# VHH binders against Interferon-induced very large GTPase 1 (GVINP1), part 4

Target 1, 242 residues: Interferon-induced very large GTPase 1 (GVINP1), of Homo sapiens (Human) (q7z2y8r1479to1720)
Amino acid sequence: DKRLFVLSILGLQSSGKSTVLNALFGLQFTVSAGKCTQGAYMQLLKVEETFTEELGFDFVLAVDTEGLRAPEHSNKSKDRDNELVTFVIGLANLTLINIFGENPSEMQDILQIVVQAFLRMKQVKIFPSCLFVHQNVGEATATDQTMDGRRRLEQKLDEMAAIAAEQEQCLDVTCFSDVIRFDVNTHVYYFAHLWDGNPPMAPPNPRYSHNVQQLKSRILMTATQESRGNIMKISDVKSRVQ

## First folded at step 20 (VHH)

Design p3 (from m1 with S35N)
Fold by ESMFold2, fold request of step 24:
Structure p3 (fold): chain B 242 residues (1-242), chain A 121 residues (1-121)
Amino acid sequence: as target 1 above (242 residues)
Amino acid sequence: QVQLVESGGGVVQPGRSLRLSCAASGFTFSIYAMNWYRQAPGKQRELVARISWSGGSTNYADSVKGRFTISRDNSKNTMYLQMNSLKPEDTAVYYCAAGYVWYTGDHFDYWGQGTQVTVSS
């Protein structure tokens, strides 16, 4: 029974999730190779056997969700998104929350759903890790800009945590860091625009490539830490996804 | 811009040694596993050796075990292949390749353009 590291990516429809997936997995991530279950595409990636002892796991399960719906949809769409997010967060060792641009309404909706899901995981003693990937934020990759963006995101997350805690009657939760292990300074990654200009005439943006490397470095660090703690087996994942 | 640049190839007599280098730039070298592949004329590309991002884990093709040594220096963003006791069968273009945590076979994130090694009188 092989050890499995589960990595998922969440985000709204048309939020650039496929671009992040391609950057992380290269050309190996294709629709024909993945399976769609419960609104999530799953692809199993083998770790080179030479390295499995050093890493602490044998496979990576990449989970790509159908994009979350636009905010003003019916009750059915919101319930479906809540179920999908809860399933994916409960399954994953590490979840990447993909945010594209600076639309406050869309950001609020995503954060509300995600924070609620993580609070539910805490209540059942599941402690997944989370990283935020904020794409196409103007000059946000400059240090001063990302400091301000981190403060705003932290405030929003703390607000959502307080609201969720009141709704769930969890009196010991006052901020997002009470819900999961989270440090806004190390768990939020800002990505420049993919192209330096308008495609297809624009060249690839070198800053975007550098941002991808920073994210990959953090993912490897996180995965190595998770494998020393609570690493799942393939059989455990099967029971969760039914 | 990602680059993997092999160097150190050449023509050498059987039984001699060569040391190949693969200089990396444009990505975070220390989180990638590195590999040497080779392709002889008329043959398929084959693995020669691989080394983990830390250098702590290595693997060699049976045909080169005991003769070749892979190493890396993360402070110089460079991987090496020390090739001793060279044989005519080692004649090939040698490629370096970089792979992150997940990959299968020779589907790597980055490849070099290769350096020729020729073992002959």
Scores: ipSAE 0.641, ipTM 0.847, lowest interface PAE 1.0, mean pLDDT 79
Fold by OpenDDE, last read:
Structure p3 (fold): chain B 242 residues (1-242), chain A 121 residues (1-121)
Amino acid sequence: as target 1 above (242 residues)
Amino acid sequence: QVQLVESGGGVVQPGRSLRLSCAASGFTFSIYAMNWYRQAPGKQRELVARISWSGGSTNYADSVKGRFTISRDNSKNTMYLQMNSLKPEDTAVYYCAAGYVWYTGDHFDYWGQGTQVTVSS
């Protein structure tokens, strides 16, 4: 029974989820503009045998998910999204929450669903990790924007946590950090634009590459930490998916 | 800009030693598994040695086991290959390759240009 580290990504439709996964691991998830991935796509990555003891797992399962709030599913979209997010978060050791842009409405939509899902996991004593990836952050005011962005994000997460706690009758939850281990300074990554200009003529943005490296570092850290406490077996994953 | 630069190659007699270096820049070296590959004329590229991101784990091809030692210094962003008891069969271009921690397989993110090692009497 092999050990498995599960990494998933969530985000709104057309937020660039698959692009992030591809950039991180050289994967071949389909990147389509305007069409949302249906369901969840999974790729199993084999860990080098000589590193399995050091890492604590034998495989990585990368999970790309359907974009949330897809127009195609407008009528049943909320319930479906909730189920999908809950499923993905429940399956994963680490979930990347991908946010594109600074649209407050979009941010609220995804955060509400995500926080609710994490709270549900807490209730069943599942404590997955998450990292936020906030894309389309301008370079000019990166420091100020990031600080302000972090504050805003934390505030919003806390707000959503409070709401969710009330709904679920969880009296011990007052902020998002009560739901899962979370530090806005270390669990949120801001990504520059992928391209320096307008594709297809624009070259890749070096800053984006740097951001990817930072995220990779955090993912490794998280993976090694998770492997020490709650390593999943392939059999466990099969049971959860079935 | 990402760069892997190999150095330390040369011409040596059988039984002698060489030390190769691979200097990395432009990426976070400490989260990448590092590899030495070699390619002899008319032969396929083959793995020589591999080292984990932390240096805690190493792997060697059977042909070099006991003679070669792979190591790394993350503070210097450099990987090394100590080659002892060199044989004519070790003659090849040696390449360093970097892959993210767990997904190394046969796919690597970055490759060096290689350094020539020639072992001849």
Scores: ipSAE 0.825, ipTM 0.918, lowest interface PAE 0.6, mean pLDDT 89
Fold by OpenDDE, look of step 20:
Order: sequence, then C-alpha cells, then structure tokens
Structure p3 (fold): chain B 242 residues (1-242), chain A 121 residues (1-121)
Amino acid sequence: as target 1 above (242 residues)
Amino acid sequence: QVQLVESGGGVVQPGRSLRLSCAASGFTFSIYAMNWYRQAPGKQRELVARISWSGGSTNYADSVKGRFTISRDNSKNTMYLQMNSLKPEDTAVYYCAAGYVWYTGDHFDYWGQGTQVTVSS
C-alpha cells in the first residue's frame, strides 16, 4: 500500500490550469483553448525511490480538473461545479486555486464554492491545504497590484467564509483562516503572463519561470509538512473516489 | 537565465582523484534534486549519482559506489562529485542535471554542458 501526495488544481475554464501543472511538474495535461475538459484527469507520478523516505510518500497524484463555470454546462453547472470542487478538495492534500483575471463576479462565485468546500472538509475533520495562483498580473504595477490584490483577495475570502459559515451554521468561523490554515502573504502567488507580449511572436516571459519556481518551493514545503500527519494511502484514495 | 556549469574535469592517471563541481544559477537550487550523469564514447548516458534537494539522501551507480561521493552546498548553489580511485572505465563526459523533487528519472528541467573526464595511463 503505497503513500500518495495528492495535488489538485481548480479554476475557471481556460484559466491556464493545465499550463500551470505542466510547468510545475513537466506533465502532459492537455492544454486546449476552448475545449472543456470534462471531469478530472489524473496523472500518477512516481517519486524517485531515493527520496521516498525523505518526502514521506511514494507517488504524487496530480489532478487536473475541468474548468469551472464552463459555458457548455447549462443551468446545472453550479451544482456540478460544487460537486466537483468538493470532490477535488476532499481528495487532495494540496489544492491550487487558479485565478485568471479580475472579474469580480466570476471570482466571487469560484471563491464561494471553494470556501464552502473547505468548510465542509473541516466539518468532517479533513484539513487539506490550498494555494492561490493569480495569473495575468502585469509587470508595471506588480508590487502595488500584489499588495492590493492580496488585501482584496483576503477580504473576499473572509466574506465568503462568513457566508459559508452562515449557510453551514458554523458559528466559530468568521474568516477564511478559521476554515483552513491560510496566510494571504504566503499562500497566494501572482504569476506574470506566460508570454512577454502577444503570441505567437512573443518570447516566453522569464518572470513566469520565476513565479513557477516560487510555487514549486511552496509546494515542496507543503508536501513535506503534510507527509508528517495526513499522508494518504492508495487504498484511501480509492475509497474516496468510489 | 538558467545555467548549470560543470567544472573540474581533466586528464588523470588511474587511481587518482578528481572533484567535479556544478554551479547552478537562474533557478531555486535548493528545491531541486541534483544528478550526475556520464556518457562515454559509444555508450549510453548513465546515472552516476543523485542527491536530494536537502542533501539528506543520495544514490550511486553500482560501478562508482564506494569511490564517488556526491554532495551539495545550497548556500553556494553548487553540487560536487568527489571521484576517488578513478579507473579508465570512468572516462566520460560528466553532466549535471537538475530535476524537481519528484521526477521519474527521465525528466529533468535543466542540464549542464558537461565536463570531460579522462582516465588514462
């Protein structure tokens, strides 16, 4: 019975989820513009045997998910999204929440679903970790945008937490950090554009690579921490998926 | 820009020692597992040694066990290969390769250009 570290990613359709996963781990998830991935795609990565003891797990299960709020899904899309998000978060040790752009309405909807899912996990004594990846951050205002962005995100998450708490009758939850361990300064990563300019002639943006490195670092830290207490076995994962 | 630069290669007699270095730049060195590969003329590239991101775990090819020691200094962004009791069979171009913490052995993010090691009488 091998040990698994499960990493998942959630985000809107065409938000660059698969690209992030591919960049992080050299994976080959399908990156297609406009095509709605249905369900969840999983790739099992074998950990180098030399490192299994140090890491505390034998495999990484990377989970790519269909885009949330996909236009292809009719009025039932919200319920489906809720189910998917809950499932993915429940399965994962670490979930990357990918945010692309700054559409307040869309962001709110996603965050609400995500926060609700985490709250539900807390209720059943599952304590997954999450990291936020906010993509498409411009260079010129990167610092200011990041600070303001963090504040805004934190505020929004707290608002969503309050709403979720009310819905779930959780009186002890007033902010997002009450739902899960979260620090807006260390759990939110802002990514530059993948390209320096407009494709197809634009070169890759070196900042993107740097951002990926930062995220990799955090993921490693999280993985090593999680392995000390909440590592899942393959049998556990199978039971959760069924 | 990401760079891995090998150094320390050369021509030595059998039984002598060499110390290879791999200097890394342009990425977060401390989160990568580091590897030494070598390729002899007419042969396939083979793993020589690998070391975890922290240096806490190492592995060696059977042919070099007891003779070679891989180490790293994360503060200097440098990996080393101490090669003792060198044999003619150790003659090859030695490459350093960096992979993220959990790679399957066939995927590396970064490669060096290599350094020639020649062991001859």
Scores: ipSAE 0.804, ipTM 0.908, lowest interface PAE 0.6, mean pLDDT 89
Fold by OpenDDE, last read:
Structure p3 (fold): chain B 242 residues (1-242), chain A 121 residues (1-121)
Amino acid sequence: as target 1 above (242 residues)
Amino acid sequence: QVQLVESGGGVVQPGRSLRLSCAASGFTFSIYAMNWYRQAPGKQRELVARISWSGGSTNYADSVKGRFTISRDNSKNTMYLQMNSLKPEDTAVYYCAAGYVWYTGDHFDYWGQGTQVTVSS
């Protein structure tokens, strides 16, 4: 029975989820312009055998998910999205929440769904980890802007947590950090644009590469931490999916 | 810009020692497993040695076990290969390769240009 670290990514349609996964692991998840991944695509990555003891797991299961709030599914989209998010978060040791741009409405939508899902997990005593990846943030280089961005995100998360708590009658939840372990300073990663300039002639943005490295570092930290606790086994995954 | 630069290669007589170095830049070295590969003339590239990101775990090809030692210094972003008791069969271009903690097949994120090691009488 092999040990698994499950890494998932969630985000709105066309938010660049697959691109992030590909950048992280050198994988070939389908990146489609205009068409979203249907359902969830999973790739099993084998850990080097000599490193399994050090890591604490044998495989990484990378899960690329369908984009949320897809126009094509407008009428049934909310319930479906909620189910999908709940499933993915429940399955994963670590979920990357991918946010593209600074559209407040879109941000609110994804945060609401995600926070609610985490709250549901808390209710069943599941405490997965999450990292936020905020892409296409203008001039993320300014410390002040980043700080403000973090503050805003935290406030929004807290707001969503309060709302969700009320809906679920969870009296002990007043902020997002009450739902899961979360620090806005260490669990949020701002990504520069992938390209330095306008494609197709634009070179890759070195800052993006740097951001990817930062995220990789955090993922490794999280993975090693999770392995010290309740490690998921392949048999467990099957049971959870059924 | 990501770079892996191998050094320390050369021509030596059998039984002698060489120490290869791989200097890394442009990425977070400490989160990558590092590898030495070699390719002899007319042969396929083969894994020589592998070391985990922390240096806590190592693996060697059977042909070099007991003779070669892989190590790393994360503070210097450098990986090393101590090659002792060199044999003519060790003659090859030695490559440094970097990969994340897990890999799919033989895919690595970064490769060096290689350094020539020649063992001859």
Scores: ipSAE 0.825, ipTM 0.916, lowest interface PAE 0.6, mean pLDDT 90
Fold by ESMFold2, last read:
Structure p3 (fold): chain B 242 residues (1-242), chain A 121 residues (1-121)
Amino acid sequence: as target 1 above (242 residues)
Amino acid sequence: QVQLVESGGGVVQPGRSLRLSCAASGFTFSIYAMNWYRQAPGKQRELVARISWSGGSTNYADSVKGRFTISRDNSKNTMYLQMNSLKPEDTAVYYCAAGYVWYTGDHFDYWGQGTQVTVSS
């Protein structure tokens, strides 16, 4: 039976998620992805056989969502987004959380949903990995600004964890690192603006390309670490989504 | 901004050796698998050898097994092809190509321009 590494990406509609997917998987993913369930698109990618034993898996399942619509206030729309996020996080070995810009209400809404989903995974003893990709953040190369952004994100995640713990009656959870292994300094990747200026006159930003390479490096490291532990067979995927 | 530059090609007599280099820049070399392809006039491009990002895994076309050795030096961002016991059939333009971990065999992220190898009396 073939071994599978599942990589998911979550984000709001129009959050630059397609650009990150193309940077990671190329044009092949965007033209060959098929819808496999309500609100998710999946692509199975075969790893070159020469590398499968070194890497520890034979296939990558890339999972993309239709995009979250978290700003709606109806209980039905919120329940749909919560269920989709829980499904995607529960399926994946690694989930990328894509955040575009600095809109506080949209950021807080997606973080709440994500934190709730990870807490539910902890309750059923599933421990997926997570990376945050924060796009179009001012001067992404300035260490003082990224350090401030990291502290702010960590504070928001801790607040969301405390709220989720109260809702789920998990008294042993007071901060986000109680929910999953998380280090704001190594698990958050800031991306510069895609364009160096305003389109159409702006060239592509070379800093964005560098950020993509850093993310690719972390994804490879995470995937090889997961293969040493609990990489799943294709036949085992159904039990994980229940 | 990405660049793959092949070098070390030339004209050599059958039975002799030649060493090709592929110098890389503009991307994180150490997370990409590297490949040598070749194309003779009138023929399709074919795989010669591949090497993983770490150098720990390799594969060779049957026609070059035992004669060619692929290697890489991640500190120099360079891949190599040592070609021993060269035959006239090895005459081709040799290309390097880079692909991230889940590339397909017909879609690589980056290609070089090629270097000519000619094996003739």
Scores: ipSAE 0.680, ipTM 0.870, lowest interface PAE 0.9, mean pLDDT 79

Design p3 (from m1 with S35N)
Fold by ESMFold2, fold request of step 24:
Structure p3 (fold): chain B 242 residues (1-242), chain A 121 residues (1-121)
Amino acid sequence: as target 1 above (242 residues)
Amino acid sequence: QVQLVESGGGVVQPGRSLRLSCAASGFTFSIYAMNWYRQAPGKQRELVARISWSGGSTNYADSVKGRFTISRDNSKNTMYLQMNSLKPEDTAVYYCAAGYVWYTGDHFDYWGQGTQVTVSS
């Protein structure tokens, strides 16, 4: 009878995902999370009763994964990561995709996995929401840089969607917006460096704190929109996982 | 730098009113639930009132229901506590606290330093 909002966080190994988790959930998540399956950890958070009717749900299930491994020539490790990502995306109302730095090969690796997983969800009529969190970028507040980075990300996502559509023989998909509801201008969040200088001596970067507030605002908006639509009861989660 | 700054405390006689303010800066006020807590000398800190990020939902401790009103103005990044019919047992340091949509216990994201309210004859 209780309503559940599921939030998942994905990212490559060493991608700074724990920093985002702490910013969103505090230290209690990292010490309280239990391993649900190999590679996934879950924490159930109770919403203050005063707010549950206004918010539209009673609990939040935060799902964290062990960091994804970069694609290599080994099919076995890639298959296991693809299965994990598909499971986590299929479970969640909202999935955060964590990308660290400006390394093109690491960006390609995570996008390839994620786009394939969302295409599989479309094929089984599951329509989760997605936000991208791109950490540790230089001068993330510069409009021209941000707009150029957004264009490159959108182009890469479209390329991956076309490749995935051919691989899955899905003829009605030509770009990423055919796979899920996505707007690169509102669904991508850029985070500056956490520290102003060399840690641990450096003070926290004020731009990073601002970026966290922007993400929190989008998450709240998305969660309230999802609660007006198809929000799951706890009993329904058991059925969906089966 | 996040700040929550309480003001409006003072010394008043029983039966009078005070209005406390909590001015917020350094974070996005409109997405945080806000709370008033108080701590009397020698006692544990206790909840007085809470209000949702939009102002649409409120809750009050039984000891202050009907006398205190919590409110907020998101355009001014400020929360208020209107305290009417003050009693000596309302004497305490009053703190504001901010929490996002999910938080646990009294582990809020941000706390103020407090303002003293003294109700005495």
Scores: ipSAE 0.636, ipTM 0.845, lowest interface PAE 1.1, mean pLDDT 78
Fold by ESMFold2, last read:
Structure p3 (fold): chain B 242 residues (1-242), chain A 121 residues (1-121)
Amino acid sequence: as target 1 above (242 residues)
Amino acid sequence: QVQLVESGGGVVQPGRSLRLSCAASGFTFSIYAMNWYRQAPGKQRELVARISWSGGSTNYADSVKGRFTISRDNSKNTMYLQMNSLKPEDTAVYYCAAGYVWYTGDHFDYWGQGTQVTVSS
């Protein structure tokens, strides 16, 4: 009877993705040290009953994945990451793609996996929502400088989409906007450094808190739009925080 | 820096009215659900009323239904509590609290410092 909105975050290992979830929801995430890889940490949040009719759902499932790895020589790690990303994107109503810094290799790794996963979702006619969170970008609060960052990210996403389309032989895909509903001006959020200076001696950066508010606003808007579509009943999905 | 500042409290006789305000700054007010809580001396803090981020949904404690009205003006970043037909049992410090859209219990993101309401003859 109860309806569930699933929000997940994906990113490379140690990319600060759990910190973003904690900043958004005040959540504490724990991944198991486990005797086997769990893949994801999940926390169920109850929506205040007064608001559930207006919002369109009764619970939120917050999903934080174990950080994606990009070991160049490990076929097992790549297969597991692809399976995890496909599962999480297929489960989620909204997925946040967390990109930390401007390292070209790390950006390539996460974007390649994510774009391929969304192309797979398009092929099975599943259309989840997606937002990009680009963290630790020096002048993330300067409008003209973030426009350059948006253009670079859009170009990279379009490159990855074209590569994935060739690999899958999808002639109808030439750019990332062909894969999923995407507008680089509304679907990309830039975050300043969490610390103002070099950790651990640096003070907290107040611009990071402002960036969180902007993201919260977009998440609420997206969640309200998604509630007009197919929302799972909680009896169909089981979860518990660990 | 986040602030929630309550105002409009005071001393009033039973049967009279007061209007409380909660002015917000330092966060995006329009995406937060807002709440009024009150705490009488020696008692736990209790919910008085809550209102959704849009103002479209409200809820009231049974003890204040029909007498109190919560409202908000997102253009002014302000929440209000119109308190009519005040009783001595309404005497308390009144606090505003803000929580993001899917927040439960008393675990709110922001709290004000409170305004005293005293209903006495």
Scores: ipSAE 0.666, ipTM 0.861, lowest interface PAE 1.0, mean pLDDT 77
Fold by ESMFold2, fold request of step 24:
Structure p3 (fold): chain B 242 residues (1-242), chain A 121 residues (1-121)
Amino acid sequence: as target 1 above (242 residues)
Amino acid sequence: QVQLVESGGGVVQPGRSLRLSCAASGFTFSIYAMNWYRQAPGKQRELVARISWSGGSTNYADSVKGRFTISRDNSKNTMYLQMNSLKPEDTAVYYCAAGYVWYTGDHFDYWGQGTQVTVSS
């Protein structure tokens, strides 16, 4: 049975997630293709056989989600989003959490859901990894990757962790690093605008291309580390999806 | 701007050696698998050799095993192909190609423009 590394991407906007998948891996997902359960789509990525022994797995299962907080939904969309996020985080070896733009209230909404899901995983002794991808930020933020931006995100994550710990009565959790292994300096990636101007005449932003390379490097490192840990077989993933 | 630039091609007699280089820039070389392909006139492009991002894993076409050696130097962003005991059948344009650790088919992220190798008496 072949070995799988499961990589998931979560976010509020499908176009931003699709752009990341396309830039990193050439992945394309349609709503009707590869659907496994409500709100999640999967694509199998092959590892060249020459490299499988060195890498420790034979395939990558890329899990994409429908956009969280669908525009037509109301209060019921929060229940769907919670269920979907819990499923995706529980399935994956590595989850990319895609944050698009700088809308503070929408960013807080996604972080609240994600932190709650990771706390639930901790409670059942599942140890997923995560990386945050903050797309379409101002060029000063993306270029500098300032300590202030990282500190603000870390503070938000810590706030959400404390709230989730109170709700779940987890007295040993006071910050996000108590929930999962996390270092804001190495697990957060800032992406500039994809284009220098407006498509179709705009060239790709060189800073975005550099950001993609940095993320690819971290994904490879994480996947290699996970393959020496608890890497799943195809049959194991199939049963978790059922 | 991404570039892959091959060099070291030329005209050589059968039984002799050549060393090809592929210099890379504009991307993070050390996380990409590297490949040599060749295309003879009137034929399809074929794989010659592959090397992993670290250099720890290699693979060769049957026609070149024991004669060609692929290597890389990540500190110089350069891949090499040492070609020994050259035969007329090795005459082709040689291309380097880069692909991330997993990819869909032979659809590589980057290709070079090629360097001509001609083996003739």
Scores: ipSAE 0.654, ipTM 0.856, lowest interface PAE 1.0, mean pLDDT 77
Fold by ESMFold2, look of step 21:
Structure p3 (fold): chain B 242 residues (1-242), chain A 121 residues (1-121)
Amino acid sequence: as target 1 above (242 residues)
Amino acid sequence: QVQLVESGGGVVQPGRSLRLSCAASGFTFSIYAMNWYRQAPGKQRELVARISWSGGSTNYADSVKGRFTISRDNSKNTMYLQMNSLKPEDTAVYYCAAGYVWYTGDHFDYWGQGTQVTVSS
């Protein structure tokens, strides 16, 4: 039976998720992604057989979701988003949480949904990994600006974890690191904007390319670590997908 | 910005050896699998050898097994192909290619420009 590494990407509508998808999977994914399941697109990618024993899996299942949206009309849209997020996080070995810009309200919306989903996974003893990709932050003149952004994200995640823990009566959860293994310094990746200036006269931003390489490096490390422990078989994924 | 530059090609007699190098820049070499391909006149480009990002796994085309050795030095961002016991059939342009964990067909992330290897009397 073949081993499957499941990688998914979540984000709000218009959060630049397609740019991350293209950087990770290339144009092949955006053109040929198949099978919609509950607002998710999935594509199966074969790993070169030479590398499968070293890597620990034979296929990658890339899961792309329709952008999440805050309900403006009814909580039915919120329930749909919660179901989609729960499905994707529960299926994936690694979930990328895509955040665009620095709008606090939009950031809180996506973080609330995600933290609740991870807490639910902990309650049923499913331990998925996550990385945060924070796009279109201005290039800071020093790392101190991204350090401040990391502290704010960690604080918000901890606040959401505490709120979710109170709601679910999980007394052993006081911060986000109690929900999943998380270190804000190694699990958050900041992406500069794609262009250095205003297109079409602006050159491509070399820091964006560097950010992509850093993310790819962490994804490879995470995938290798996951494969040494709790890697799914294709039959396991079939039983989860209806 | 991204470059893969092959070197070490030339004209040699059958039975002799050559060592090809592929120098990489502009990307994180240590997370990419590396490949040597070759294209003989009038033929399709074919895989010669591949090596994992760590160097821990390798594979060779049947036609070169036992004669060619692929290696890499991640501290120098360089991949190598040691070609021993060269035959006229090894005459080709040799290309290096870099691919991440997942890729399909000839859709590697980066390709070099190639270096000519000619094996003749």
Scores: ipSAE 0.658, ipTM 0.847, lowest interface PAE 1.1, mean pLDDT 79
Fold by ESMFold2, last read:
Structure p3 (fold): chain B 242 residues (1-242), chain A 121 residues (1-121)
Amino acid sequence: as target 1 above (242 residues)
Amino acid sequence: QVQLVESGGGVVQPGRSLRLSCAASGFTFSIYAMNWYRQAPGKQRELVARISWSGGSTNYADSVKGRFTISRDNSKNTMYLQMNSLKPEDTAVYYCAAGYVWYTGDHFDYWGQGTQVTVSS
């Protein structure tokens, strides 16, 4: 039975999440400027056989799910997004949470859904990992700004965890680190603007390319750690989704 | 910018040795698997050897097993190919290629420009 590492990315519609996924895997995903992602795109990537024992898995399933519909703020849309996110987080070994810009309402919407999904995973004893990718931070190397951003994100995650815990009556949860293993200093990655100018005529921002390398390094570390513990088999994935 | 630069090629007589180097810059070398490919005149490019990001796993084409050794030094961002007991059949342009830990098909993220190796009497 073949071993599978599942990597997904979540984010609001038009948040550039497919662009991040394409940067991680090359030309495997469709990228449309200014267009919302509809449906789900999945790619099964084979690991070179020479490396599978060192890496700890044989395949990667890359998942780019439908963008969350925060602009539509309806109970039916929110319930559908909650179900989709809960399913994908439960399926994935590692989920990338893509945040674009600093709009407080958009940040609140995605964090609320994501935190609730991770709380549900805790309740059924599934322990997925996550990394946050915060795009469109113009001074990604400015330490004071990234420290402020990390503090704000951690505070918001803790607020969402407390709210979710009250709603689910989970007495042992007061902050986000009670929900999943999380360290705001190592699990949050800030990305500069993707382009120096207006695409498609503008070249890629070199700073963005360096941010991608840093993220790839963390993903490799996380995947290797997951494979040493309890990596999923293809049969285990079927059981989890059923 | 990203660069892979091969060096160490040349003209050598059969039975002798060469050591190729592939110097990398512009990306995080230590998380990429590295490969040597070669292309002889009139032939398709073929795999020569692979090495994992850590150096812990290697694989060789049957035609070079026991004669060639791939290695890497992550502190120097450099991969090597030690080619011993060279034969005229080893004459080719040798390319290095880098790929992240997985791929779809024959995709590699970066390729070098190649270095010529000529083995002749």
Scores: ipSAE 0.655, ipTM 0.849, lowest interface PAE 1.0, mean pLDDT 78

